# Designs tried in a protein design chat: miniprotein binders against q56419. Part 94

Target 1, 326 residues: q56419
Amino acid sequence: MEGRTLEEVQEEVFKRHGVLVPKKELEDLAKALEEAGLLLTEKVEARLKEEEEKLKRERPMRLAGLSYPEGEREARAFLEAFRASYPGEGEEARVLLMPHLEPSRVPEVYGAALAALEKTPPPERIYLVGVAHRPLKEKAAALPVPFQTPFGPALPDLPALQALDALLPFELFNTPLAFREEHSLELPLFFLKGRFPEARVLPLLVARRSPELGEALKVVLRDFPGLLVLAVDLSHVGPRFGDTPLTRTLAEEARRRDLGFLERLAEGEPEAALAFLGANPTRIDGVEVVASLLPLLRERKGKVLAHRLDLEAPTLSAVGAGTLVL
Below, E stands for the ipSAE of ESMFold2; O stands for the ipSAE of OpenDDE; V2 stands for 0.75 times the mean of E and O plus 0.25 times the DockQ between their complexes.

## First folded at step 7 (miniprotein)

Design n18
Fold by ESMFold2-Fast, scan of step 7:
Structure n18 (fold): chain B 326 residues (1-326), chain A 108 residues (1-108)
Amino acid sequence: as target 1 above (326 residues)
Amino acid sequence: GDLIERLEELAEEVIRYLKEHGEEYLAKYIEELIKWIIEALKDGNTEEAQLILTFLAEYVAEVLHRLGAPEELVKKVFELIKEVAEALGMSPEQIEEIERYFREAIER
């Protein structure tokens, strides 16, 4: 519950479940959880500290054997199968927007990203920007350790990370535990490391709009040129996300919203892309990433290579995914 | 193939069962999904028709399971959906995925 007001919690519960929980009941629940945790606080702190110590050395794989194979040979075959799912030739990328949802749900979209990477000269480093699915102490964070993959460890670009940290008004390495389980970095990294095994990585998470991050990255990229990757998903529609069950109209609206957003980015007009989404930018989890990186996206033209709306029947919901090269 | 007639037969079978069990809202929703498939086919969008058929199949399998539908009905609905999938040119892999939804509905 850290970083959330009781009023925000009430609003979220009402939006998702249609139930207004009185503030006093939420206060009583929070107090009961705190009291129950008092005897366990020392053990919880010790365990978290132990996990933080491990993260100072490396970030282990969490989704190996689940979202991708853990063995190198099997991982290579898996990556090749995804590439084969996209019949196009791809296009060179200086900036790549790709998804981070479960790859098996949208293989052609990941295949399009792989096609773009095949046309892209090997970069010395990759600026991999994902979305924080856990609270960060600051608007953004990075973890300066090797990230394990089936293709070997993706090594951090320490000089570039330190240069970035020096330019920010907050400590960049502020929430190591947020990286312990983070699919918005791990899933794109699997594909990026498979294509560019020698590239170093800057693993970055955005929780809230940080114009300071975009301005700092613009400066760092001049001295440390590399590939910028935005690992973001698009429209979230249906009951799982606070909407009604999926209909043709809602699916068409989601596709139109996604493509309108991506096409404006492809024209080098990221402010127009954000304005097009209007008052509901949270329906696309990558909005905070795009809003943070405006200086890097302006006047940079490109092409949408793929778009799919992944349908989730058990929840009558859908998530959009796309590949964009700039 | 009379693909639209097969889709109408599928609709009649599922909707009849749902209405017989008081699920008028679900019947209306299933009818809307089948209409979406038919409209996609009339537009020449076979890819969309395949996508929505798969979505429909998974949802119908879950609904029939939750309502305690007889195994005979679950199998009959699967066979109707399989005939539509084959007529749409869906791959053996795609059809196997649909079969898994209905097998899991029976085994649970």
Scores: ipSAE 0.482, ipTM 0.826, lowest interface PAE 2.2, mean pLDDT 88

Design n19
Fold by ESMFold2-Fast, scan of step 7:
Parts: C-alpha cells; structure tokens; sequence
Structure n19 (fold): chain B 326 residues (1-326), chain A 108 residues (1-108)
C-alpha cells in the first residue's frame, strides 16, 4: 500500500502548497522516517523493559521535590501546613474520598482529608483506589511492590492482594508500567503514609468500570479489614478538557454536579449519584471508581468535609476536588 | 460602591486597550470575568470574588504583557486586585500569591 500512500501525500502537498514533490524524494523521506521510527521504537521498548524490571522490586517516587518535599522532616512540616489550612474538625472514616489533584492547588481539601485521618483509628491496611491515567490491559490493576515515600516505603499487603487476585476474572498484576507515573496513587499515598506509617497498602487503579472489582473487594475487606480510599478528582472543565474558556455558568454547572454527586454518596446512594450525573458532561473522573465500588458504598452515610473548584488561569480551565467521609 | 466603580473603570480601560489591539474575543471574555467579580462583590461572596479576581489578575497580566501593554496599566490591575483583597479582609498568603503572579508576568 506504500505506493498509494505516497501518491495521496503528493496530492495533498500539491493541493495545500501548490508544489509537486518528486516521488523519489517522498520515498526517500518515508524510508528515513520509517528507519528513525524503528530505531526510536527499539530504544523506547528497551527502556520500558528496563523500567518494568525495576518495578518488580519497588515503585520509586516521581513527584518528590515537585509536589511534596523529599526529606522526611520537610514532608512532616508539609502535612502540618496542609492540616492547618482546614479550619474544621474531621470525622472518622470507614471510606474516604479524597483528591489526587496537585495538593498546593487545593490545600483546604487535603487538609480536610488529614482531619478525617486524625479521627480515624490506624488501619492495618489501606485499599487505595486511584484512576488510571494510562491504558491498562484490563479494567483494573495493582502493583504488589513497596511504594517509596519520604516517610519510608509503603509496603504492599501481599496476602490481601493475592486474595483479591484469586477472586477476579482477570490478572490483577497486569500492567506494571501504568504505575511508573501515576499521581492518583502517589499524591494520596504521601498523605496516607504520613498519617498511618505502619499501614500496608493495596495500590489499585481503575481504568474502566469493573463491578467484579467491587464484588471481590467486598469479600476481601471482610477477611482483611482496612480503610478504603477513593482517590478521585471531580469536574474537569475548560479548554484543557474540550470546553470553551471557563465562564460563571460553566463553573456553576461544575460545582452543582460535584456537590450533587458527593451529597448523594454521603446519603449512601451511589447509584443515585451516578444517575444524577447522567452522561457526565463535566467529566468527573470518580464515576468509573464509584461504579466499580457500588457494593462498598451502598447505605454508608457520611459527610462532605470540603469542596473546591480549582481555577487554572493559564488554561482557562478548572478541576473540582472534594473530601467525603463515609 | 467605590471599589465596584474603580473595578468598572479598570474594565473599560483594559477592554479599550484590547480592542485597540484587535483582541475583540479576549475583550469580551475579560468583560465576562469582571462582571462575575462585580456580581460576587454585590452578593457579599468574598471567597468567589477573590477566586475570580485572582484568576483574572493572572490571566490579564499575561495577556497585557504579551501585547506589550504599558507597565503602568499592568501595575494598575495589580494594585486594584490587591486593594480588593485587602478590602475583603483576605490573609497575607493570598496577597503574596497575587503579587507573585504579577511579578512572574512582568518578568516575562
């Protein structure tokens, strides 16, 4: 098909630029690009395999020195500052919904999460459910290795992860590279490890709704009790996400949908929360996580502690963030 | 009253400058943001007024700098934003953040 493709390219260049490029020049260019692409693919593939091998042993920090401090002392002062940014008291959490947005943009929301963690007895393990920002081979995945933090490594709960894997119709440990750069796990984990240094972790990513995950987690949580954390951001609006520049109307719609979603979850009505959003026009990324975890959220009443719509002036966009205790 | 009047005067000045430079769409968008701030001020919604004022300050400073606006106009925007923050009783951290955004915009 190469000949047809080159003829089409030649026609397009002529139509757009009024220049006829000789076929041999196009062929030579295409060959050079193919060779460059093949070499780039081979080098990239080799690097990804090396990174995948490293991920079999541990998951290193990627955002240290950027989103949070590298040193333990500085990291603890950072947590204290975030807690101080929230003037309210927390509530004990059996389930905690918290953001994974850059913490410095919504300090009061992370402060509310810290307030809830202060009221929560130290769990033996944390089920940390984030949102996959890179493709997964399956609907969900986990990485059963220590995750490095400034407070030391967050150790995986291997027995609970194996119990979960055994109940799922797919391989749980299916996409290690998706965890190489994943802020929906790394940023909440920083706060969780700072507050519960002895807790083991089940680091879970959801890419698409998986009712099987929720059903399996319900069984595993009975045998391996722990704190369930949904690390999700709320509305995503503005040009960065396919809308027009942020306006009052768009901001009001985003806030209305965020708060309506959270309030229905706080009433123990996760199906009503999903129905309220309908087609999810403001792009709440928590939808797929909530839809996966329905059996764990039904009839659990709680309280919305904080909500903010973070405005990004450079992109004329906004992202919603909230803290909910169930 | 006075604060709203000064904000309306600044709006007219900024909108005029943008229109003189062929930026009709930007002028209309900034006008929408200023109206949002004014409505928040009239409603006594201090948090919303500061949020949108900070958003406007960061955006307008960048746009005016890009278009080569007089430094005096950029400073006037910054001074008004700071004045609104002070009048609404905001903390030192918010005022410092606003000042930081304007310094970055002017440096570019």
Amino acid sequence: as target 1 above (326 residues)
Amino acid sequence: GDLIERLEELAEEVIRYLKEHGEEDLARYIEELIKWIIEALKDGDTEEAILILTFLAEYVAEVLHELGAPEELVKKVFELIKEVAEALGDDEELIEEIERYFREAIER
Scores: ipSAE 0.410, ipTM 0.735, lowest interface PAE 2.5, mean pLDDT 87

Design n2
Fold by ESMFold2-Fast, scan of step 7:
Structure n2 (fold): chain B 326 residues (1-326), chain A 108 residues (1-108)
Amino acid sequence: as target 1 above (326 residues)
Amino acid sequence: GDLIERLEELAEEVIRYLKEHGEEDLARYIEELIKWIIEALKDGDTEEAILILTFLAEYVAEVLHRLGAPEELVKKVFELIKEVAEALGMSPEQIEEIERLFREAIER
């Protein structure tokens, strides 16, 4: 119907079926389809309002039974298996960079993160910064509700979240629906809650670089000290990401780019890390997170514990993943 | 030498089939992946060879399935990949997963 006149529709039906459909019947059908479209829009709007109201109370698990087990005992065994996949020892983290892609694709990288968490004293709170995979009304957002996990709910640090909100030039709690299905928070949180069951969380999403967020977080962390976690994936190469199929050259370039970025962060030089990416073709989803958090990353030295390039055969693509402690 | 010879035989079988079916671009790409594995082996990088062999196996199984390749060819390609995988020290579980992919490639 859209982009076609009623006369054109009538003529095509006659040509194909030898039947002339009266114009009024076509008009009535068009009206009914329009009314059905309005009903579908109303149903979608009603459903979105219901989801948004539910998110004011809690954030339910979306990936339980898919990316991790839903039962606590099974979840604990799963987490221990990931730790066992990494043969090295961890380092104490004040800042942890870890991935958020499907854990089963890079078990040794998540294992390295777990090793670091074993060496880290339990924090009172975790500042968990992920990447928005859905539009936000502002550059960044947070959701101040319990996040369900197989290890029990990860409770929000309401005083710290409110202190952060007060310092920002925009409303922090601006897009609840963006948190409904957000793996960049849910997947790291599974591991963090398993290791630090008593820690409260500040679940934060970055969509675009926000220097204001980094400046505000530096102030809040002074009054509310905790572990800062950047949940970001590294290089994205191949057709799934608008590039050519994976080749040895592209894989080597991706690894060099990822490691060069991580090594500069490990030297406490986040501006140099960003400049390095700017000088090389890149598609790293963590760029906006790092650019937002510069004040928290400067002069903080650390170590790259693991790096892997995950190869996706169906899409001839690859995604880099790494674990960095600062 | 032996591993490289098996990889060259794998290349011959798959590339011949793809070229006969007008898939010149796919044939060149598969050849490039196999050369990547061979270069990794020459460099002594067994871990890289296993990674790219697994990537190749998954992709080849899907391509052969999509093109409706004869069961005999699919089985021969799997046996060549299995021989390389075993020689590289891949676990029985990893090899069984590759076998599953090629078994599914035969299914309609």
Scores: ipSAE 0.679, ipTM 0.880, lowest interface PAE 1.4, mean pLDDT 89

Design n20
Fold by ESMFold2-Fast, scan of step 7:
Structure n20 (fold): chain B 326 residues (1-326), chain A 107 residues (1-107)
Amino acid sequence: as target 1 above (326 residues)
Amino acid sequence: GDLIERLEELAEEVIRYLKEHGEEDLARYIEELIKWIIEALKDGDTEEAALILTFLAEYVAEVLHRLGAPEELVKKVFELIKEVAEALGNEEEIEEIERYFREAIER
């Protein structure tokens, strides 16, 4: 009713239904709708405030029983099954790029990540950089609380997070609610915690490119060495993402762009990787993360261990996933 | 050879049914997917052929179910798909394809 006069509403009802609604009834209805809207807004705001307060203490599991088992023993067997799905040997990682897509869709890709983690010395901390699927108040954010997993809580590295916050031109801990339901952190963390149970974590989300984040992280990593993990999916093609239904041409373009992007990163040329994608027509998630982390990716050579384009028949769409060690 | 002949028969059955029911765009799309499988086979890429066959099987099962296709047609289509999958050595995917078939008839 906002922006419409009561007289206009009354006239419309009369024209459509041949009934003249008394002005007082329309006024009473408008007031009731406005009051109901205010009450619903207050309830939503109160609930969000409660959830935000809970997130000051811990981040609970959201995908346990759905994407991975709740129990530690079952979770361990589940994780080992993914490792078994990859026939190759891993390579030591100082930087690991891995997906955050539903693991059961791309088991070999997660298996390749696990193989790399087996060859990697246990880090004291993991810089886990995911993609924000909900708006952030700033370009990037972190949540400095324990993240629950079936293998126990992944504890935050508070000194490293505080050092990072101090170097940034914005508040790092700016959007706690964005972490409540965030699979780009929760799904990789399941595998990382399973392999490195003693490592502390810096859970980071990138919404938009933040060169200041990469510069700050380069400084923090010197004082607080650790494993850098980019938890990003690759191409997103098909109707679910605004394209036409999946065709051979579209699938080949997605694979070409995924592999060209990863191979350039493996040569230590992240600017070339970004330039190769141009306008990013297949919607690779990693663009904003890579653009933010340029100082950490330059001149680091490595290897693409796995790549898969996962096909989703119900939506005629596909999502690319890959594992890269640097 | 024989695999391509079975895929051509699959195309004939599904595309005919869709065209008879006014689903011209859908018929063209399924024809494109089958051509993709055939080209993969000609290239010797049996892994790609199996991947696209499984994608096609799930999609066709859902489409035939949505359109209320006769059970006899659904069964014939899945037998053709199963024969192609078996010939490709796609043994793990056969159980999945059978599940799509059961769900299409039960629902």
Scores: ipSAE 0.658, ipTM 0.872, lowest interface PAE 1.4, mean pLDDT 89

Design n21 (at its last look DockQ between E and O 0.02; V2 from the best seeds 0.00; counts 0 for: pae O 9.0 > 1.5, placed apart)
Fold by OpenDDE base, look of step 8:
Parts: C-alpha cells; sequence; structure tokens
Structure n21 (fold): chain B 326 residues (1-326), chain A 108 residues (1-108)
C-alpha cells in the first residue's frame, strides 16, 4: 500500500474511479495481496478500471430473473407465452408504441406488440425511445453500448447514433448512469431482441420534450431506415401516484385518457393527442416522448391493438398500457 | 417495521426538499419509488426491494446534486438509504455502489 492506509486507498479509489470499495473487501484484498506479495493499489486500480470499462462497454441486464428469464431457452418460451396471450393478429409496424410496464402485469399488451412484430419485416435497426425515469443532463440521451439480453447483446448502431448526435444542438451521449437501471428500455428490448436478433439498436431516453430530437430523427431515418419504437406506459392513477384509491370513476377517466390518446395517435394526429390530455391529470407516461417525436407521428395512420388498465391490488393503484401500430 | 420507518423518514426528507424547490413531480416520483420498496418488503420480495432501492439511491443522489442540495442533506439521505440497504442484506459491493452515487453528488 506504499504507506497508505486502507481508508486512504478507499478514498483515492473513490476520487479516481467513483467507486467506494468496502473496507472489508479492501482488507481481504490487502490480505490476499500480502500473501501474494502484490501491491493492493495496483489490483484495486485494475479491478476498478475493469469495472469502469465494463460499464463503458455494455449495459448489463438488471431485470433478468425478475421480469423475464435469464436463460435463452426459457426466454424464448416466455416470448411464446406472451404472444399466445394476445388472441389477435398484428399489423406491420413502421412505428410501434408498446409498454415498458412489468410484463407479467399486461401480458396481452406485450403479446399485441409481438403480433405486430410478426407482421413487420426485420428492420436493420430499431430506434428504441424510452422514458427517462431518472434525470438527464439534456432533454434526451443515448447510450452507444451493447445492451445485454437473454438472446445476446443488442448492439448499437453507431453510425446512426453519430448521425443523430451531429444534428442535435446538445450532446446526445450524456448521462450514461440513467441507462443503467432504466426499465423503459430493458423490458421492451427483451421482446424486440427476441423477435429481431440481428437488428441494431439506438437506445434513446427522453426526459423532457425535445422537438429537436424528432426533427433530427426524421432526417436520420432517411439515411438510416428502421423501426421506431416508443416504449411508454399510459395513465398512472391511485395512491402510489398521489390519487385516492382506484374507483370506477377514476378507472374510467384513466381509460378515457389512455384510449383517447392512443386513438388520436392512430389517426395521425399527435398534436391532438397531446392537446386532449391537457395538464395530463392521469399522468400518461409517454407524453414527453410523443411530444418529442411529433414529426415522425404526423399523418401516420394506424391501429390500437391492445389496451389494459392494470390494477395493482396492494396499492389500489393502476397503470395503463397500450400497443399501437402506425 | 424499522425499515419502513426509515423509508418514511427518507421520503419525508427528500420530498420536503423537492417541494421546497418547486419539484413536485420529482417529489411524487420519489414517493412512488419509496412506496414500491415498502410494498416489496411487505410482500417479502427482498430482491425487488433491493433493485428499487438501488435505483432510488442513484436517482435521489442525482436529483439532489442537480438541485445543489446541501452536503448535510445528501449525507443524511445516504445514511438512511445505507441503513435500509444493510438491513436488506445488500452486499458491501452493492452498498458501495450506492455510496458512489452520493459521493458523486457531493464532489461535483
Amino acid sequence: as target 1 above (326 residues)
Amino acid sequence: GDLIERLEELAEEVIRYLKEHGEEDLARYIEELIKWIIDALKDGDTDEAILILTFLAEYVAEVLHRLGAPEELVKKVFELIKEVAEALGMSPEQIEEIERYFREAIEE
């Protein structure tokens, strides 16, 4: 340790790498290093560098084994079961709006998305636009690294991401930490990767409406065609979200808002969809995403394939989810 | 019981600060996350509680940093989260990850 205390090493590691190595781990490592005749600092630095490099190189699964199976075989069975939960047929999608809610809560909505994907020719790339549930430094962000899935890594489309960055008035590659646990990308990506294993992905998050993003994407899509996916939930109502327990009236209002929003999108009138929500009293999750992508949603007609307002019984709260094809 | 009380205390501290700074939407979101953790705990789903707690830690740290929260508040929030994390049986490495979020919030 070159005369430094474990605390000093911990502090230095923290300052340099932003990782606080537990003192016990440092002690164990120090002991192991002493036994090996190696310097603690070099090993700690190497491990930290490796962890930093890993974080810079890939986004690991966070919800594997929780929201979906970790193993590929089980994951495929999972996809099949979800597809089976939707009895209808899909339509070809140029734009797909799908949920990012816990899949088990709204299986038929994800099933509808899978049905649409079955009718969709394999895209070269998927523009996956999620909701930032964490603050971003900018209105929107992208993470240009592989996202791990049970079906293998979803690889980024770097050329398309670079083209997008070049057209934005802000740095697109900002706030990488916001992606680390963002389920709005991870959950939809499971289904998308399972269906289109060879597609490159542009993982995008929107924190605030960015008209610039929609205009930039419209240009990028000319040179880099692909499937646009809006990974958004709909209404959030009940005690978890600051309302009274779910009542018939509240549920009807949530459904009205959800369906009214989706139907106007299906008619190719995204501005009317936003206007219909007004102050968004039922807290439709996807408002900022839709507001950012207006140029891509205008005049596109489509179909609402599924909708569910799912009750979380323990909290007497409900979340809306829908699948829309354009 | 003790964990829930700590989470409620955490909620109170963070939500108060956010509301005082006009961040009502953020305050609601934090409240939702904390309620989610509490519900997970009540259901005996420790893994989910840990997942959401980790998410909450990163989110809160970032928000507090962005708003220029006092170091004392950041430290207090961290200590509360750490207590919950320890009680949930999170590994030292997981706790360290949480600590990193808050340290970054103080140093930047």
Scores: ipSAE 0.012, ipTM 0.328, lowest interface PAE 9.0, mean pLDDT 87
Fold by ESMFold2-Fast, scan of step 7:
Structure n21 (fold): chain B 326 residues (1-326), chain A 108 residues (1-108)
Amino acid sequence: as target 1 above (326 residues)
Amino acid sequence: GDLIERLEELAEEVIRYLKEHGEEDLARYIEELIKWIIDALKDGDTDEAILILTFLAEYVAEVLHRLGAPEELVKKVFELIKEVAEALGMSPEQIEEIERYFREAIEE
């Protein structure tokens, strides 16, 4: 196949995925890819070095004014609106699984997480484990700096982070730039800081399963007890993720896999939860986090408080989200 | 019966336009989404019917906009969806969100 017009590309996408993509969108994508080639310049490398230096002091808000309000008063009202969206009273959490997708897409799921936090005694520290959306130099990473929020900075638990680093076979503070734009930490942290303003945080990212991380965390949690938060989304289905357009059958398969995964975790059987997914055909991104944290999840029973499938009409795709307390 | 009849009318209008523009696979897909809503209603699952109607409304508005559909058709499709939404008990706020999709689909 030599050369294709935008019309031929549009027709192919529709035939394979049932999606109409206007020529302008294909042209805009081509232009963006062309512009990306310019990012390899010496000038961009200098800017990345400068950003890395800034991240040694603090992690600024990136989604303020987009996913949540910038001002403290407005942010508080916004957070309380999410709590109001969930009619339940919640359950006490020692481990909380919550989503990290755009909160406005699944307000009742974030509301369930807030309800659980209301029933949970204020922790001295929060182990916040998200999913890396950018490459890490190692299987996992942390950034030991204050994370800015509308409720003030979430301060790092430096002694606990240093204890964790000492137990790992790799350098924990290995990829600061991966934290510059990371919604899997920023969005859950907004809610966690709003509920536990005095808690220190261990902001952790997992790129690949790291059993050594779970083993080290089990040791650190004994000496530095706190709340463990797994900030993960569930099934990813539809053309945006390599499937055919969303159908009832695909949506029900996604829900079945999400709930089967969460229910097995709630029984204290994380190995069974992973085995249930097999090859992970609906792409639950929590798999690598759960596989890394097995020692912390075994024999810990709990309850699924909420589950929703968020439907993305422009892409004919869907993302699963849930709240689980253990 | 009444709700299902309105959904069938919605399917006929959209599918006719898509087939006239050579989009037979897309017409089949939209028919499947409407069937999903009808099946949810037959199962007594109003929440699912609302979820899929909202998904369908946004997608259909986008498709009609991308194909340059005439304003008259866009308005007719919206009115059919609005009647279904009202019958399902959707709030004025939820209906206004659907109306926004179709308002944006009209090249004004």
Scores: ipSAE 0.760, ipTM 0.911, lowest interface PAE 1.0, mean pLDDT 89
Fold by ESMFold2, look of step 8:
Structure n21 (fold): chain B 326 residues (1-326), chain A 108 residues (1-108)
Amino acid sequence: as target 1 above (326 residues)
Amino acid sequence: GDLIERLEELAEEVIRYLKEHGEEDLARYIEELIKWIIDALKDGDTDEAILILTFLAEYVAEVLHRLGAPEELVKKVFELIKEVAEALGMSPEQIEEIERYFREAIEE
């Protein structure tokens, strides 16, 4: 703090109120405000530390009562309603792409995922790969703790997680706080745990393209077979994302990018899917996950079961969601 | 045929109010949404027309509420949207959801 600044404050107070506050009193006030600011910062830091310690033991539900019911009976009925929203049949999945968008906004897309799970033999474990919405210390991260759900805890597959960590050139268990509010894991997990109550989970986040993760997962999946789930949303268009308000042209482009991406993935051509997006003008957030997992997606053919571009009127924006089985 | 006339009437009602309140950019955007609905109908895509009508209804209700629009105008705009929705074959449940948006616009 400069003495000129304090003198300017002193002068202004005198002009406004006719009282000359001694420089000493202004210095004392400034010092007290700095101390109060430090205490507020320390309180926030202590709270974050507390939350981090809790996350080392378990990851509690954050969206119960908001995005899905808290009670098991209601949660079961909720799942069945979503399945009923998709009138089609599923197909067996070794890899499932599903959204993490608010479920009630795209009910048939989640319903299509449930239809695929009906055709899928119960796996011993699920590799759940979401998109990090908070910074990670590394390109990817995991949290090796139980994730609470209305259907009971989704237990971590510790042997598989440890094997994965050992193969990576970075510490996999690197950013617990990034998981605290991460809906890209919690929302898909609700559906997965509801259908596969005995499956263990590898809860993974990708922040940036990590070819190392894909190569390591290819090895781990051979020794620890399971269902690979890419929990990603598709196009993000409109003012929330830096565009003009939603127009027919922008919506058509978003749908075309979404479907072209999904269709190329369904042909076992993940590199072509990425190339089709170019500079990714509609901001598909599945790009980093797909780019990380190329070895697991190549030559694996399948089918697009559902797609919706969800229109959000209050923000004049839209977000795409899809269901793909491989 | 009459459906397009109802959509144009809806547009005129909303756009006049928005322009009177200095919302020229919003007025232009509403025109584009109405055009989108009409173009979808001409393409035979009634599902898209319903989707965009619903999007338009929610947005217009919010805008009229924010601007403090007269209750009479809000109700008139809802009635025009309802007529279009009925002509598009929307269910009573879908129309009730749209009505909820406009009811909230009046109550506050």
Scores: ipSAE 0.707, ipTM 0.895, lowest interface PAE 1.1, mean pLDDT 91
ESMFold2 (binder alone), look of step 8: mean pLDDT 84; pTM 0.822

Design n22
Fold by ESMFold2-Fast, scan of step 7:
Structure n22 (fold): chain B 326 residues (1-326), chain A 108 residues (1-108)
Amino acid sequence: as target 1 above (326 residues)
Amino acid sequence: GDLIERLEELAEEVIRYLKEHGEEDLARYIEELIKWIIEALKDGDTEEAILMLTFLAEYVAELLHRLGAPEELVKKVFELIKEVAEALGMSPEQIEEIERYFREAIER
């Protein structure tokens, strides 16, 4: 009805259907639709405010019973099964790149990450950097509350988060609701908390490249040393992502692209890794994270422990996943 | 060899049905997926052949279901895929997963 008078609507219905709808009935309908719309908006606003208030205290599990077991005993067995799926030995990590897609799709890749964590001395804190799947008010955000896991709550490193906030040109704790449902933090955190139960966490999301975040993190890491974890998926190909159905050529291009990217990061050349992706167009979630963290990745040499391309037959699509230690 | 002959028989059954139903583009796509499996076998890449056979099986089961294929055809396609899977040394668990795709296609 917007942009048209009720009188015009009445005339058109009469001309097309030979039915005269009283103007009062049209007015009542318009009022009812407006009232319904207002009530829906009020309910949505009230619900969002309630969720935001809950997030000031803790971040509850969302994927327990779906992507990982809810009980601690079952969760421990699950984690050990993932480690067993990777036949190799890990390498010590100061920086770990791991995936955040559904773990059951690429168990050997998560197993490789677990192998690396076994070789890594327990850190006092973990800088966990994921990808925002919902809009942020700023380029990056953090949530300074306990994150629930089957292994107990992962506690925030408040002093380190406050030091980071003080160095940034924007408010770090800017979008609490973006953390309500965020698998790029929840899924890696399950594995990290299982291996390092005493480590505190800085849960960080990147939506757009933020060089200021990387510069600030470089400063904070000097005073608050810890393990840096980049929780990113690699190539996204196929119709689910706006491309053509998966072919051998597309799969080989995705694998080459992923490995070329990871290998350049392993050589301590993150700018070369980004340039390689620019020459080989792709939908890699990690681009914005890597571009933000350049100062932390330069001149750090390491090793690619695993790479897999997860194939989704129902959508004829694929997602790349890898584990890299630096 | 024998394995390649089974894959070619699989291709003929599925492609014939798709062409009979006006699905020329899907038929070409299935040809491409089966060629991928054959090329992996020629390269000695059994892992890639198993990965692609599983991908093909899941997709074909759903495709035949969506097109309303006769139960007899669905069962024939499954038996051909099972023979290839067994020849590739796939585990009982992996073969059961493939069987589940075709059982669900018939039961829905």
Scores: ipSAE 0.645, ipTM 0.879, lowest interface PAE 1.4, mean pLDDT 90

Design n23
Fold by ESMFold2-Fast, scan of step 7:
Structure n23 (fold): chain B 326 residues (1-326), chain A 108 residues (1-108)
Amino acid sequence: as target 1 above (326 residues)
Amino acid sequence: GDLIERLEELAEEVIRYLKEHGEEDLARYIEELIKWIIEALKDGDTEEAILILEFLAEYVAEVLHELGAPEELVKKVFELIKEVAEALGMSPEQIEEIERYFREAIER
């Protein structure tokens, strides 16, 4: 159909600008645009391969200077300020649920997590489970490299990661690029590394429910004991999330669902927590994480230390955040 | 008491302007936010009242800016919000943040 299209373009240009463009020039332009598109695609692919290769060595900081200070001294003062924002003393954690929302928006919630970490004996390793915000090739993934922080690199627990990989029906190290920009790992890790500088880390992302991940982790935790951290946010309500503008009723519904979910987890009843949410109408983040980790959460009692609904006036929306110790 | 009267005066000023400009649904929404603050105060939940006042202040400043409201109205609305904020015991830092929303609305 190109010939007819070029005749139409030629006629339109003549009528509008009084210029006659030869068909060959229009054909050459179309061909050049197609070739430029191919070259752009090749450049993008080359750049992605370069980024993937870099991620085989280390995971650099992406949010330093934005969500937390880049320098170690400033980062330590920042962490202390968050701890000071929570008036409670915390509880010892074997499992910690904490947010990955921008920390400055919910300082008391991160402060509660820090209070729990102060009461927790230093673990040899941390199983840090976040939510994939980019597609994964499999249901879950890990990146077995040092993650840079202002407190030094958080080193991977390679033996534990390899033990986990061996038990899974898929390749665990399947999507390095998903970790290039992932705040559900980077933001909690800042606080965890600041509190436990010697702990090694298993950085894990869940995209879809993986019962096999929870079963495998139960086995690995027996041989490689450590702190399990679920880095998840709670309700997401308002127009930014395809919902109506925030009202008192909607805010109360979000808080009710967040707290009902967390309290059932605190009772050691993760299936009841999922059932309570039903269709998850307020879009509690981490449903797939909890559903994947059921064997690790059952019969483990604890306490909700903090909960906040963060309000975003420009979008008339809100995001729930909480700290739960099990 | 007096604080509720200030909130009602704030509602009347903003709602009047919005209705005069054909924004009936927006006027209802602002009224609902102010009622939420009043209900929180009657419940003794000053922390909730402060949270929703901050949310309201930022949103109203943006709305007045988008509608091209006169500087005099923007300043009056800020003064009413500041009086409520001071009566609620909000810190100078919290009040300065609210002032920034309204200053930006005038300068943009």
Scores: ipSAE 0.678, ipTM 0.891, lowest interface PAE 1.3, mean pLDDT 91

